# Ledger of designs, part 32: VHH binders against ATP-dependent (S)-NAD(P)H-hydrate dehydratase

Target 1, 310 residues: ATP-dependent (S)-NAD(P)H-hydrate dehydratase, of Phaeodactylum tricornutum (b7fxe8)
Amino acid sequence: MKTWNDGKTIAIERCVLPLDASLHKGSSGRVGVLGGSARYTGAPYYAAMASLQAGADLAFVFCAQEATLPIKSYSPELMVAPVYSASDFDPVRLVDDMVNEIGDMLPKLHCLVVGPGLGRCPLVMKAVARVLELARSQQLHLVLDADALYMMSLPVYRSSLKGYDRLVLTPNVVEYQRLFPKSEDNNGESMEDASDEELAAATIVRKGAEDRIIVDQRQVMSCGEEGGLKRSGGIGDVLAGTLGTFTSWHAILLDREAVSTEDLPLSCWTACCAVKRATKRAFDDKRRAMTAPDVLHHLGQALDEMTRED
Key: E = the ipSAE of ESMFold2; O = the ipSAE of OpenDDE; V2 = 0.75 times the mean of E and O plus 0.25 times the DockQ between their complexes.

## First folded at step 11 (VHH; framework vhh_7b2m_4)

Design t5 (from k4 with D31R S55K L102F; at its last look DockQ between E and O 0.01; V2 from the best seeds 0.00; counts 0 for: pae E 19.4 > 2, placed apart)
Fold by OpenDDE, look of step 11:
Structure t5 (fold): chain B 310 residues (1-310), chain A 123 residues (1-123)
Amino acid sequence: as target 1 above (310 residues)
Amino acid sequence: EVQLVESGGGLVQAGGSLRLSCAASGFTFSRYSVGWYRQAPGKQRVVVASISSGKYTKYSNSVKGRFTISRDNAKNTVYLQMNSLKPEDTAVYYCAADEYPFRFSDEGSYDYWGQGTQVTVSS
């Protein structure tokens, strides 16, 4: 599948959760975003808001205490929880408190997005590793982006999610090469014969001019939707959040035995199409002045147009 | 008015075949997933087979290989071909329709239900 129109029918059937007025709050998806540090507050906001704009009912942000007030000031729609403080240098307390705080919320989530604005503090990474293990044990869907991808490039953490098939990674070209150094030929095309046992079960969204969906180092889908001519910061975060929603929907549908794990790549593909279309709309509207908030603004409309039956 | 009307039920000997039909009206049939349920005397209603709007099919383990669900959107009709019938298949069979892309559970809540058709399989 290359364009939305080519896969619209099956994508709507397999990836889009129907609207139902009789459902309780949260039934259309509860997305957590683990990210946000004293230095980075915008990335987790864009991810969390993207999940809501895409159609999730609830978005949680787990962040540093220093990031809490800024993120809350961006929008009252986000449930923001401080899970650690940058001023706390007790490694045992910091890690345990963070793991416990997030751990208590994991059963309430359909998907956890990890990485936007997370930073690269070793103690935080240690805590996140434990959270990922807990999430896996509970069969929670995961989307890893940004600093979480860096984390997965480290040998000490890479094996923690071996064989986990409810996992989505969202690397750009550079990050992909770092994670899978033997996966591309000289022309930058995916090599089908390359395998990585540690992350083979993951669905990879390789971001670029054309987003590629890769499973077991094989390209299975590509998104040929036109985006904007401007590459602004935060678009990756918007995609991560959008994937959070679609992955949540996949989790819900999977629980209903309506879909299989094999449908997860299609959900990712659909999310890519939505973000590209939103970006195109945003660019057409503001041109060189386009920024991430403009993409967020157009995300709901893009998805609505995508899912409307002719 | 939304209607689902089942037909094709009756008495059949073990090893025989029946074809059930469900005619739908009053809603956009092609956008709905449809399924067959059955309820035996004194037992709970259980799912038999489902077909999505895109014709993706699922079956209960008890009928796999024997029953086939299909749909004709032009006729607003869903079918259940039942082969190799057993006495245990004796039940009232119900047609159901739902807006969800695909739903397959014994306790599934569908938007619309038919009145049912009796299927009796004799030994």
Scores: ipSAE 0.000, ipTM 0.273, lowest interface PAE 13.8, mean pLDDT 89
Fold by ESMFold2, look of step 11:
Structure t5 (fold): chain B 310 residues (1-310), chain A 123 residues (1-123)
Amino acid sequence: as target 1 above (310 residues)
Amino acid sequence: EVQLVESGGGLVQAGGSLRLSCAASGFTFSRYSVGWYRQAPGKQRVVVASISSGKYTKYSNSVKGRFTISRDNAKNTVYLQMNSLKPEDTAVYYCAADEYPFRFSDEGSYDYWGQGTQVTVSS
């Protein structure tokens, strides 16, 4: 049951990238969002905008061609890049086209957020799986949400991320049960080893009234910050994008040898605190009228307040 | 041991055709992306055409419409059909491969390269 004040000293020290006038462009986080389909354009927008509002320098959206105009219409701040076309669909060409278009960008990113608005088209999932393998081969940090969590519930895709520790999954309670079906139930002792081996190194953000940070099926932290009393669509996407920024900062600090891979759960906890505080501010302001854009509006200010120490 | 061997080069008159082959041994070629590169005397090596494991292709502007890259996974071979050849196509042609996804870049950072085959187009 932890609030920001309980952990702020260590979180600021290990998870928050300082603002510094000597920094060059792009050095405060480059987040990619792989998501958005012909039918689902809002989710990747909320994730990418949350990354910017949390402090990333650049946010890219890799989406279906049919989603580019809607997402650009929501905000000119996002770098929206089409990576396939659903209307000019070629099943063999689709997989290689997506991998080629996204692959050139991966070295420029600190974190790839995958899933918001992605959809469940089997060929798109096959292409995304190849992108995930490529990202792992480059040690790129990954945040998987929404339809990417569905992919991880499928054995054919789950095994490619076995043992990867630069990996964040963001299930709600139902999605968590799907990812780890009855591994705590003693239905038989032979069923539990495979789940532990595959995703044991990942950091799990189990969303709820209290966000739980879980590694190897053990809760290592929890965020008990008060949010709001209204459930609003899109807050999960805001969290995924905020995690993109804090994971990017973790990657930067890791490359500077200022932190270790064991600090990723604390970065995730910090992102959860930021989103809960932004949600509380938005709810206090808007009450029943609160929507995800209100949470976005308060995100930067909530983070600024969290990191001010005088 | 992984090995790439180009063949099919030679001397040809302007307007003629050649077909280059890149044969692979020591690995499963069907999982590889393959690029054809060329280097003219005194110039940097540049990409000409690339083909993905899924047979997606891309061409440089200087050869588009004249050259065709293809692959035959059963024969473990990638081809470059070169039609309407011009004297400026004269170069050493190299094939390159790796298991990474498709790429198309002059800075080809492929894991494996062939030794090259000379193509000379006379006028």
Scores: ipSAE 0.000, ipTM 0.125, lowest interface PAE 19.4, mean pLDDT 83
ESMFold2 (binder alone), look of step 11: mean pLDDT 84; pTM 0.860

Design t6 (from k4 with S55G L102F S109L; at its last look DockQ between E and O 0.03; V2 from the best seeds 0.00; counts 0 for: pae E 17.4 > 2, placed apart)
Fold by OpenDDE, look of step 11:
Structure t6 (fold): chain B 310 residues (1-310), chain A 123 residues (1-123)
Amino acid sequence: as target 1 above (310 residues)
Amino acid sequence: EVQLVESGGGLVQAGGSLRLSCAASGFTFSDYSVGWYRQAPGKQRVVVASISSGGYTKYSNSVKGRFTISRDNAKNTVYLQMNSLKPEDTAVYYCAADEYPFRFSDEGLYDYWGQGTQVTVSS
């Protein structure tokens, strides 16, 4: 499958949560975004808003205290929770408080997106590692992007999610090479049967001109939808958030026994198609002036067009 | 108003059986995962069994093979069949419901809780 039309029927059936007016608030997906530091506030916002625009009911942002006011000022639609302060230099307290605060919310989430604007503070990374372990123990769907991918490249953290099959990673080409240095040939093609046991169970969305869906170091599908000619910042964050929604839907459908774990790659593929189409629309509208907010603006429309019955 | 009402608890001898029921009202029961928890005196509340909206079941190790959770969506009711009861099973049993897949954790926040029913197993 390369284009949306090639897999539309099965994707709608297996990946898109039906709209139902009788459902309670939150039943169409609650997405958490763990990210946002004193330095980075835009990335977690784009991810969280993307999840809402894609069709999630609720979006939570777990961020540094210093990022709270900026993110809240971007949109009133986000539930923003400070979970640590950059001014707190007590390592034990910082880590414990962060883990406890996020830990209390994990049971209420369908998916946790980790990484957008997270930064690379060692103490924060320690706390995030504990949160990931807790999330795994609760069988929570995870989407790792940006600084979380960097975290997974570190030996001390890489093994923490070994064998976890409700995990999505979203590396670009450079990040993919860092995570899987032996998986690429000289032509940029994925090498089949490359042994990486630590992340073999994860679904990898390798971002590029053509997004590739990889499981166990094997490409299982690709997204051939046309995007924009401009590569703007924040599009990766939009994809991470969109994946948050589709993984949430997968979690819900999985619980209903309507789908299987094997359908997760298809959900990821669908998200990629949506973001590419949104980007194309945004570019056609704004051309060289296109930025991430334009992609967000077109995301809902793209998804509606994708899911409409002919 | 959302309500979960447990029933079927009581006093039973070791080796005996009980069947608990939890009647739900005020929400779309069929869309929720439901489960049973128990709390013994002086101990933390722990998960016993869960069943997803699709019928997928999970059990704690302490009750596997002895307890069976089931649901009737037409009646908005979840059941816990408890066989081969032991004194260690003595506790207040609570019914819970959540829109999310049940996390098999001793601690968690769920959307709705019942008031509980006492189960006492004598030696």
Scores: ipSAE 0.005, ipTM 0.248, lowest interface PAE 11.6, mean pLDDT 89
Fold by ESMFold2, look of step 11:
Structure t6 (fold): chain B 310 residues (1-310), chain A 123 residues (1-123)
Amino acid sequence: as target 1 above (310 residues)
Amino acid sequence: EVQLVESGGGLVQAGGSLRLSCAASGFTFSDYSVGWYRQAPGKQRVVVASISSGGYTKYSNSVKGRFTISRDNAKNTVYLQMNSLKPEDTAVYYCAADEYPFRFSDEGLYDYWGQGTQVTVSS
């Protein structure tokens, strides 16, 4: 399956949550984004807004205190919560405070997206690692991008997610090589102390001209939808947020016993198709002027047209 | 019907103590964060203390070290123990419950509010 038309029928059946006017608020997806630092405020915004534009009911941003005002200023639609302060950086308490603040929210989410704009401060990464352990203990679906993928390239952090199958990773080619150094794309060198099996249960969205969906080192699907001729910063964040919505819908359908855990790769494939089509529409409209907000603007309509029954 | 009912307010001498209670009914109390807020005459309502569903507590700087918030989920009740009271603590005290609390919000989206209980500290 390379284009939306190849998989449309099964994807709509197994991956798309139907609209229902009688549902309780939050019943159609509650997505959290753990990201945003004093330096990077746009990335978590793009991810969270993409979740809403793709159809989630609620989007939360858990960020550095210094990022809260900028992100709230971008849109009132997001629920922005500070989880640490760089200006009052207390090493003894930061891990416990961040974990406690986010931990109370985890049971209320369908998916946690981690990484956009997070930064690589070692103490923050230690706190985030504790959050990931808590999320796993509650069977919460995770989408890891950007700096969270850097964390997973470090052995101390990846072992806690060994065997976890409610996990989506979104590496580009370089990040993939760091995560799976024994892949055939790396000539299979050095099999001793193999780290590739730890994350083998995860669904991998390897980004590129063709997005590859990989489980246990095997490509199970690909998305060859045409995007556009211009790369813009922030499209990866839009994909991470869109994946947040589709994994949330997968979690909801899983709880209804309408799908199985084996359907997560199809949900990821569907999200890739949506973002590629939104990018194509934005590029056709804006050409050289296209930016990530243009992709975000087209996302909802692209998805509606993909799922429309006339 | 969803209700939050404050009690325990009254008149107290400076340096004294009071214990406020907030009794909740009509919702699953253990899933909610609960906060105490106060409104002094001529001022806006501000946060005093909060306690998350998991028991994590936060306090405003003006009360830290003097006030203690606690919860009893079996009784659907949150308490505010107020020690070393000052005339500046004089206000109407409200409890509020919210499923999705914001860490540093001075004013947030709260699902439910109580009627308030008056605390007056004389000197």
Scores: ipSAE 0.000, ipTM 0.208, lowest interface PAE 17.4, mean pLDDT 83
ESMFold2 (binder alone), look of step 11: mean pLDDT 83; pTM 0.843

Design t7 (from k4 with L102F F104L; at its last look DockQ between E and O 0.01; V2 from the best seeds 0.00; counts 0 for: pae E 17.5 > 2, placed apart)
Fold by ESMFold2, look of step 11:
Structure t7 (fold): chain B 310 residues (1-310), chain A 123 residues (1-123)
Amino acid sequence: as target 1 above (310 residues)
Amino acid sequence: EVQLVESGGGLVQAGGSLRLSCAASGFTFSDYSVGWYRQAPGKQRVVVASISSGSYTKYSNSVKGRFTISRDNAKNTVYLQMNSLKPEDTAVYYCAADEYPFRLSDEGSYDYWGQGTQVTVSS
């Protein structure tokens, strides 16, 4: 078990982008969230707002047209762009149009978070799979959660990210079992369609009371920070968005040759610590009344306390 | 309160059949993936079969062709039909719901689990 104090010095050195008054807008992380459907608008909002609250400069949301107005109504700080319509789409053109609209934005991002509230429409999944290939071709860091993890459980989509090491997956324990059935010591029993070798290069954040950071089926670190006792909808989305920011900072530091690709798991661990501490603070404040906005409220404060240089 | 309740376990002879049921309450069942897991004595819990919200199924190699998972969303129930049972299938069987497809909640300390039902297959 590791707490923040155990890794603070190295995490600040290798994972935290310093504040600098000379920086221009967009220099401290540009996070895109691909998610949100006609039915589910809250998840992409929590992910995108968590990215901002964790310190990203810009957060974009690429969603169903039907989700655009609700998400903009939650906060004007988000750059919300419709990329398809669930009620009025052309199935012949949906994939190409969605890919073109998102694709034009990919060079402007440091990280793309995919999955929160995305849904499982087959044409949307086909479009998202092409977006993932395009993002890979540009070496864009990816954080996959929720419905994007469902996509990775399907062999046709899983193969598109084979061997990609700028990839973060955020499964809970059940999702992890479906993605990596042999890693749980199933005594030779495995799900027929699963192949854990394809995603072995990814950094896995297996969520739980203790968040485990796993690469190539080996736990390389864990976050044992105390969280809250209440389960609240949206905290997983907050983690996905927080990972978006720390992964963006990793990409910036990697481009500056200040870190190596081996530091991505530490960036993920740092994000887990931040969310656990923010959740603990929100729970201490609100108890049974805690909701995801309370965690968002405490996220920036928790990170600032974690990273202050006395 | 989310609740999963397994039933249908028992003692059966090798080669026999059992049908397990998992009744769910307290959540939007049709939006969840549901899995069956088993834990043999002294061993870790392992995945047996899963069914997505869209009814896509997966099976472990040890049960493929013998077990069939299905769901009835109107009754909030998932079934595991187990045929051609072997002594190696002896275990406590658990159902679990995965908040997988439409996550609005962090169930971070594992997803919802049932209480388990014992299946014993004698030779």
Scores: ipSAE 0.000, ipTM 0.174, lowest interface PAE 17.5, mean pLDDT 82
Fold by OpenDDE, look of step 11:
Structure t7 (fold): chain B 310 residues (1-310), chain A 123 residues (1-123)
Amino acid sequence: as target 1 above (310 residues)
Amino acid sequence: EVQLVESGGGLVQAGGSLRLSCAASGFTFSDYSVGWYRQAPGKQRVVVASISSGSYTKYSNSVKGRFTISRDNAKNTVYLQMNSLKPEDTAVYYCAADEYPFRLSDEGSYDYWGQGTQVTVSS
């Protein structure tokens, strides 16, 4: 299974939440994005907006106070929550407040995307680690990207999600090598390594020209959809947000007993296909002028084309 | 019909205490964050205290250590215990409810508001 057409039927059946006008707001997915610092404001916006464009009903952004106004200015569609301030130097208060603020929202989410624009502040990482533990205890679906992947490369945080099977990681080639230094051969092909048990239960979306879906150190799927010829910043964030929606849908369908945990890789694969197709459309439209907002703009249309009945 | 009804306001001397209550009806109170706001004459409405659905509390700097917010989900009621009252605490106090805790701030539009109760602190 490489192109969308190869898995279209089963993916629509198991990964796409049916549209239903009778449902209440939020029933088609509530996605949280934990990210955004004083320095980084675009990444969490792209992720959050991508989740909405992909079909989620609600998108929340948990960010630094300094990032709140910028993100709100990008779009009124996002619910933006300041959860800490960079000017707060009380470590106990900062961590506790952040954990409590986010913790109160976790039960209302179907998926939490962690990492876009998060930064690498040690206090923030400490708080995020506690949030991840809390999320796990509540069996919340997680998508980790960007700085969250960096966190997982640190020994102090790597074991916190051991055995957790509602976890998606989205590393590029470099990040993958950092997370799994023994898992690739010289040709960049995935190798089976039973020794790394800490993240074995996670679904890995290894990003590249061809996105690879890996579970337990084994490639199970690949996305061979054509993207654009230009690689622009923010596309990874769009993918993270799109995965947030599909992972949310997986959570909803799982709760309905309509799917199993084994279907999560397929959901990830579907998200990859959508983003690649959106990127292709964006590139065809703007060519060398293509940027992340263009990909975001084409995401909904790409997904509609994918899910249309012939 | 959704209702928030404040009570417990009145006239008190500086240094005194009051306990405000807000009774909620018409929605699932336990799922909502609730807070107290106040508006002094000629001033903007500002947040005083909030309590989340998970009982996480926040206070403005001006009332920290003097005011305590609490909730009783069985009674669908939120309370504001106000101690060591000062003349600058004189205002109309409003109860608010929101499904999302982070929206209980000075900037937000909230789901539900009460009509307010007058608190006057004399010198």
Scores: ipSAE 0.035, ipTM 0.538, lowest interface PAE 3.7, mean pLDDT 90
ESMFold2 (binder alone), look of step 11: mean pLDDT 81; pTM 0.819

## First folded at step 12 (VHH; framework vhh_7b2m_4)

Design u1 (from k3 with S50R; at its last look DockQ between E and O 0.01; V2 from the best seeds 0.00; counts 0 for: pae O 13.2 > 2, placed apart)
Fold by OpenDDE, look of step 12:
Structure u1 (fold): chain B 310 residues (1-310), chain A 123 residues (1-123)
Amino acid sequence: as target 1 above (310 residues)
Amino acid sequence: EVQLVESGGGLVQAGGSLRLSCAASGFTFSRYSVGWYRQAPGKQRVVVARISSGSYTKYSNSVKGRFTISRDNAKNTVYLQMNSLKPEDTAVYYCAADEYPLWFSDEGSYDYWGQGTQVTVSS
């Protein structure tokens, strides 16, 4: 399947959580975003806000203390929690506190998005690794993006998620090559190489002009929806957050035994379609002036149009 | 002409073993993922096991630990070793191949299908 119309029926059935006014707050998805440092505050905001705009009920941001106030200032809709301080250089305290703070919230989440604005501090990465292990132990859906992808490129962390099938990675072409050096030919197509056993169970959303959904180093789907002609910063974060919502919905539907774990790629595909359509709308509206907030603005409308029955 | 030909089916007692084979021809076998499906009388066809072009395997929960899927690219053949067979395993078993497989159990489609082989497990 390439275009939304090609997969609309099955995607709506298997990936979109039905609206129900009788449901309590949070029942339509609780998304956590682990990211945001003293240096980067926009990325986690875009991801978190995207999850809400896509239809999640609650979005949590776990970030550095230094990022808390800026992120809160962007929107009151986000629940922002400081989980570490960049000024804290006690490695044991920093790691343990971060793990404990996030760990307490993991059971309340349907999905944890990791990476937007996270940075590459070794101590933070160490803590994140422990959080990922904890999340896995709880069978929490994970979306890894940006600096989390970098983390997964490191041998010391790559094996931590071996065999985990509730995992989504969102690499661009460069990041994909870094994660899977032998998996692509010169044309960027999947090669028949020995499967990377460590990440074979993950769903890969390879971002590009055409987003590709890859499982076990094989393309299983592609998004043929047209996006904008401008690539602006933050669109990847919007996709990460949107994936957070769809993976949350997948988790909910899975718990209801309405879907299978094998449907996760379709959820990812649907998210890609939504973001592309939103981007297209944003671009048509703002043209060269388009930025990530414009994409966010159009995300809800795009999804509504996608899911409405004529 | 593309062909998938299943063999190895038959009658076996509960607790017994069978090995199914699927011989492929007419396409680049090594590029394809291959799956075994089964369909019991009056039931929907369901996935049993799948092996990717990179030899990554998946199994349905009902057969996990009992069945093993493998492939030999040199022979263009996929195998399903079925151990500890149960009466509920009785079905027509189908081999299917797909270059870009969808993992959806209900709507999954494969490019190519075999004609199937009957497996009957008596109590």
Scores: ipSAE 0.000, ipTM 0.266, lowest interface PAE 13.2, mean pLDDT 89
Fold by ESMFold2, look of step 12:
Structure u1 (fold): chain B 310 residues (1-310), chain A 123 residues (1-123)
Amino acid sequence: as target 1 above (310 residues)
Amino acid sequence: EVQLVESGGGLVQAGGSLRLSCAASGFTFSRYSVGWYRQAPGKQRVVVARISSGSYTKYSNSVKGRFTISRDNAKNTVYLQMNSLKPEDTAVYYCAADEYPLWFSDEGSYDYWGQGTQVTVSS
């Protein structure tokens, strides 16, 4: 499966949550984004807004206090909560405070997207690691991007997600190499790197001109949809947020026993197709002037056309 | 049918104490965050204290150290213990509930509001 038309029928059946007027708020996807720092506020905005544009009902942003006003300024649609303050940084309490602030919300989410604009402060990473442990204990779907992928390249953090199959990682080529470095042969016999085995159950979306969907070190599908000829910052964040929606829909359908955990890679493939098509529409419209907001603008339209009855 | 009913308000001398109650019905109380808000005459409504479904609490700067918010899920009730009361604490006190934590910045989007209880602190 290379393009949307190749997989359209099965993807709509197994990955697209139907619109239903009888449901209450939040029934069509509740996506949390853990990210955003004083330095970077746009990345979590792109991810959260992409979740809404892809069809989630609610998008929450858990960020540094210093990021709350900028992100609210970008759109009132987002439910923005500070979970720590860089200026009132108390290392004794920061980890517990972040975990408590976010932990109350975890049972109310379908997916947590972690990483966009998060930064690499060691205490913040320790708190995020505990949040990831809590999320796993509740079977919450996770999408890890950006600085969360950096965290998973560090041995101290990756072991808590060993064997977790409701986990999506979204590395580009460079990040993939950090996550899965080659292992040298040991004692004359080939051995797989322990890091590769620890994340073998995760669905890997390796981003590129063609997005590759990898599970257990094997490519199981790829998205060859035509995008645009211009690379633009922020498109990765749009993809992370779109994955947030499709993994949320997967979680909802899984709870209804309509799909199995083996369908998560197809949900990820579908999200990749949506973003590639949105990018192509944005590029055709804007050419050299295209930026991530243009892709965001076209995302809902692209998805509607992908899922519209012929 | 969802209801939040405040009680325990009244007249009290400065330096005194009151305990407000917010009794909830018609929803799964233990899943909700609850906050206390107040509105003084001629002023806009402002946050006083909030408690999450997991009992994590936050307070406004003007009441920190004097007020305590707590919850009893068995009684479907949230309390606000107000000590060392000052005339500037005079207001109508409202409770509000939301399935999502109330410390998000949009106070106007909460699911449920009570009708309020008057607190008057005399000098």
Scores: ipSAE 0.041, ipTM 0.538, lowest interface PAE 7.1, mean pLDDT 85
ESMFold2 (binder alone), look of step 12: mean pLDDT 81; pTM 0.822

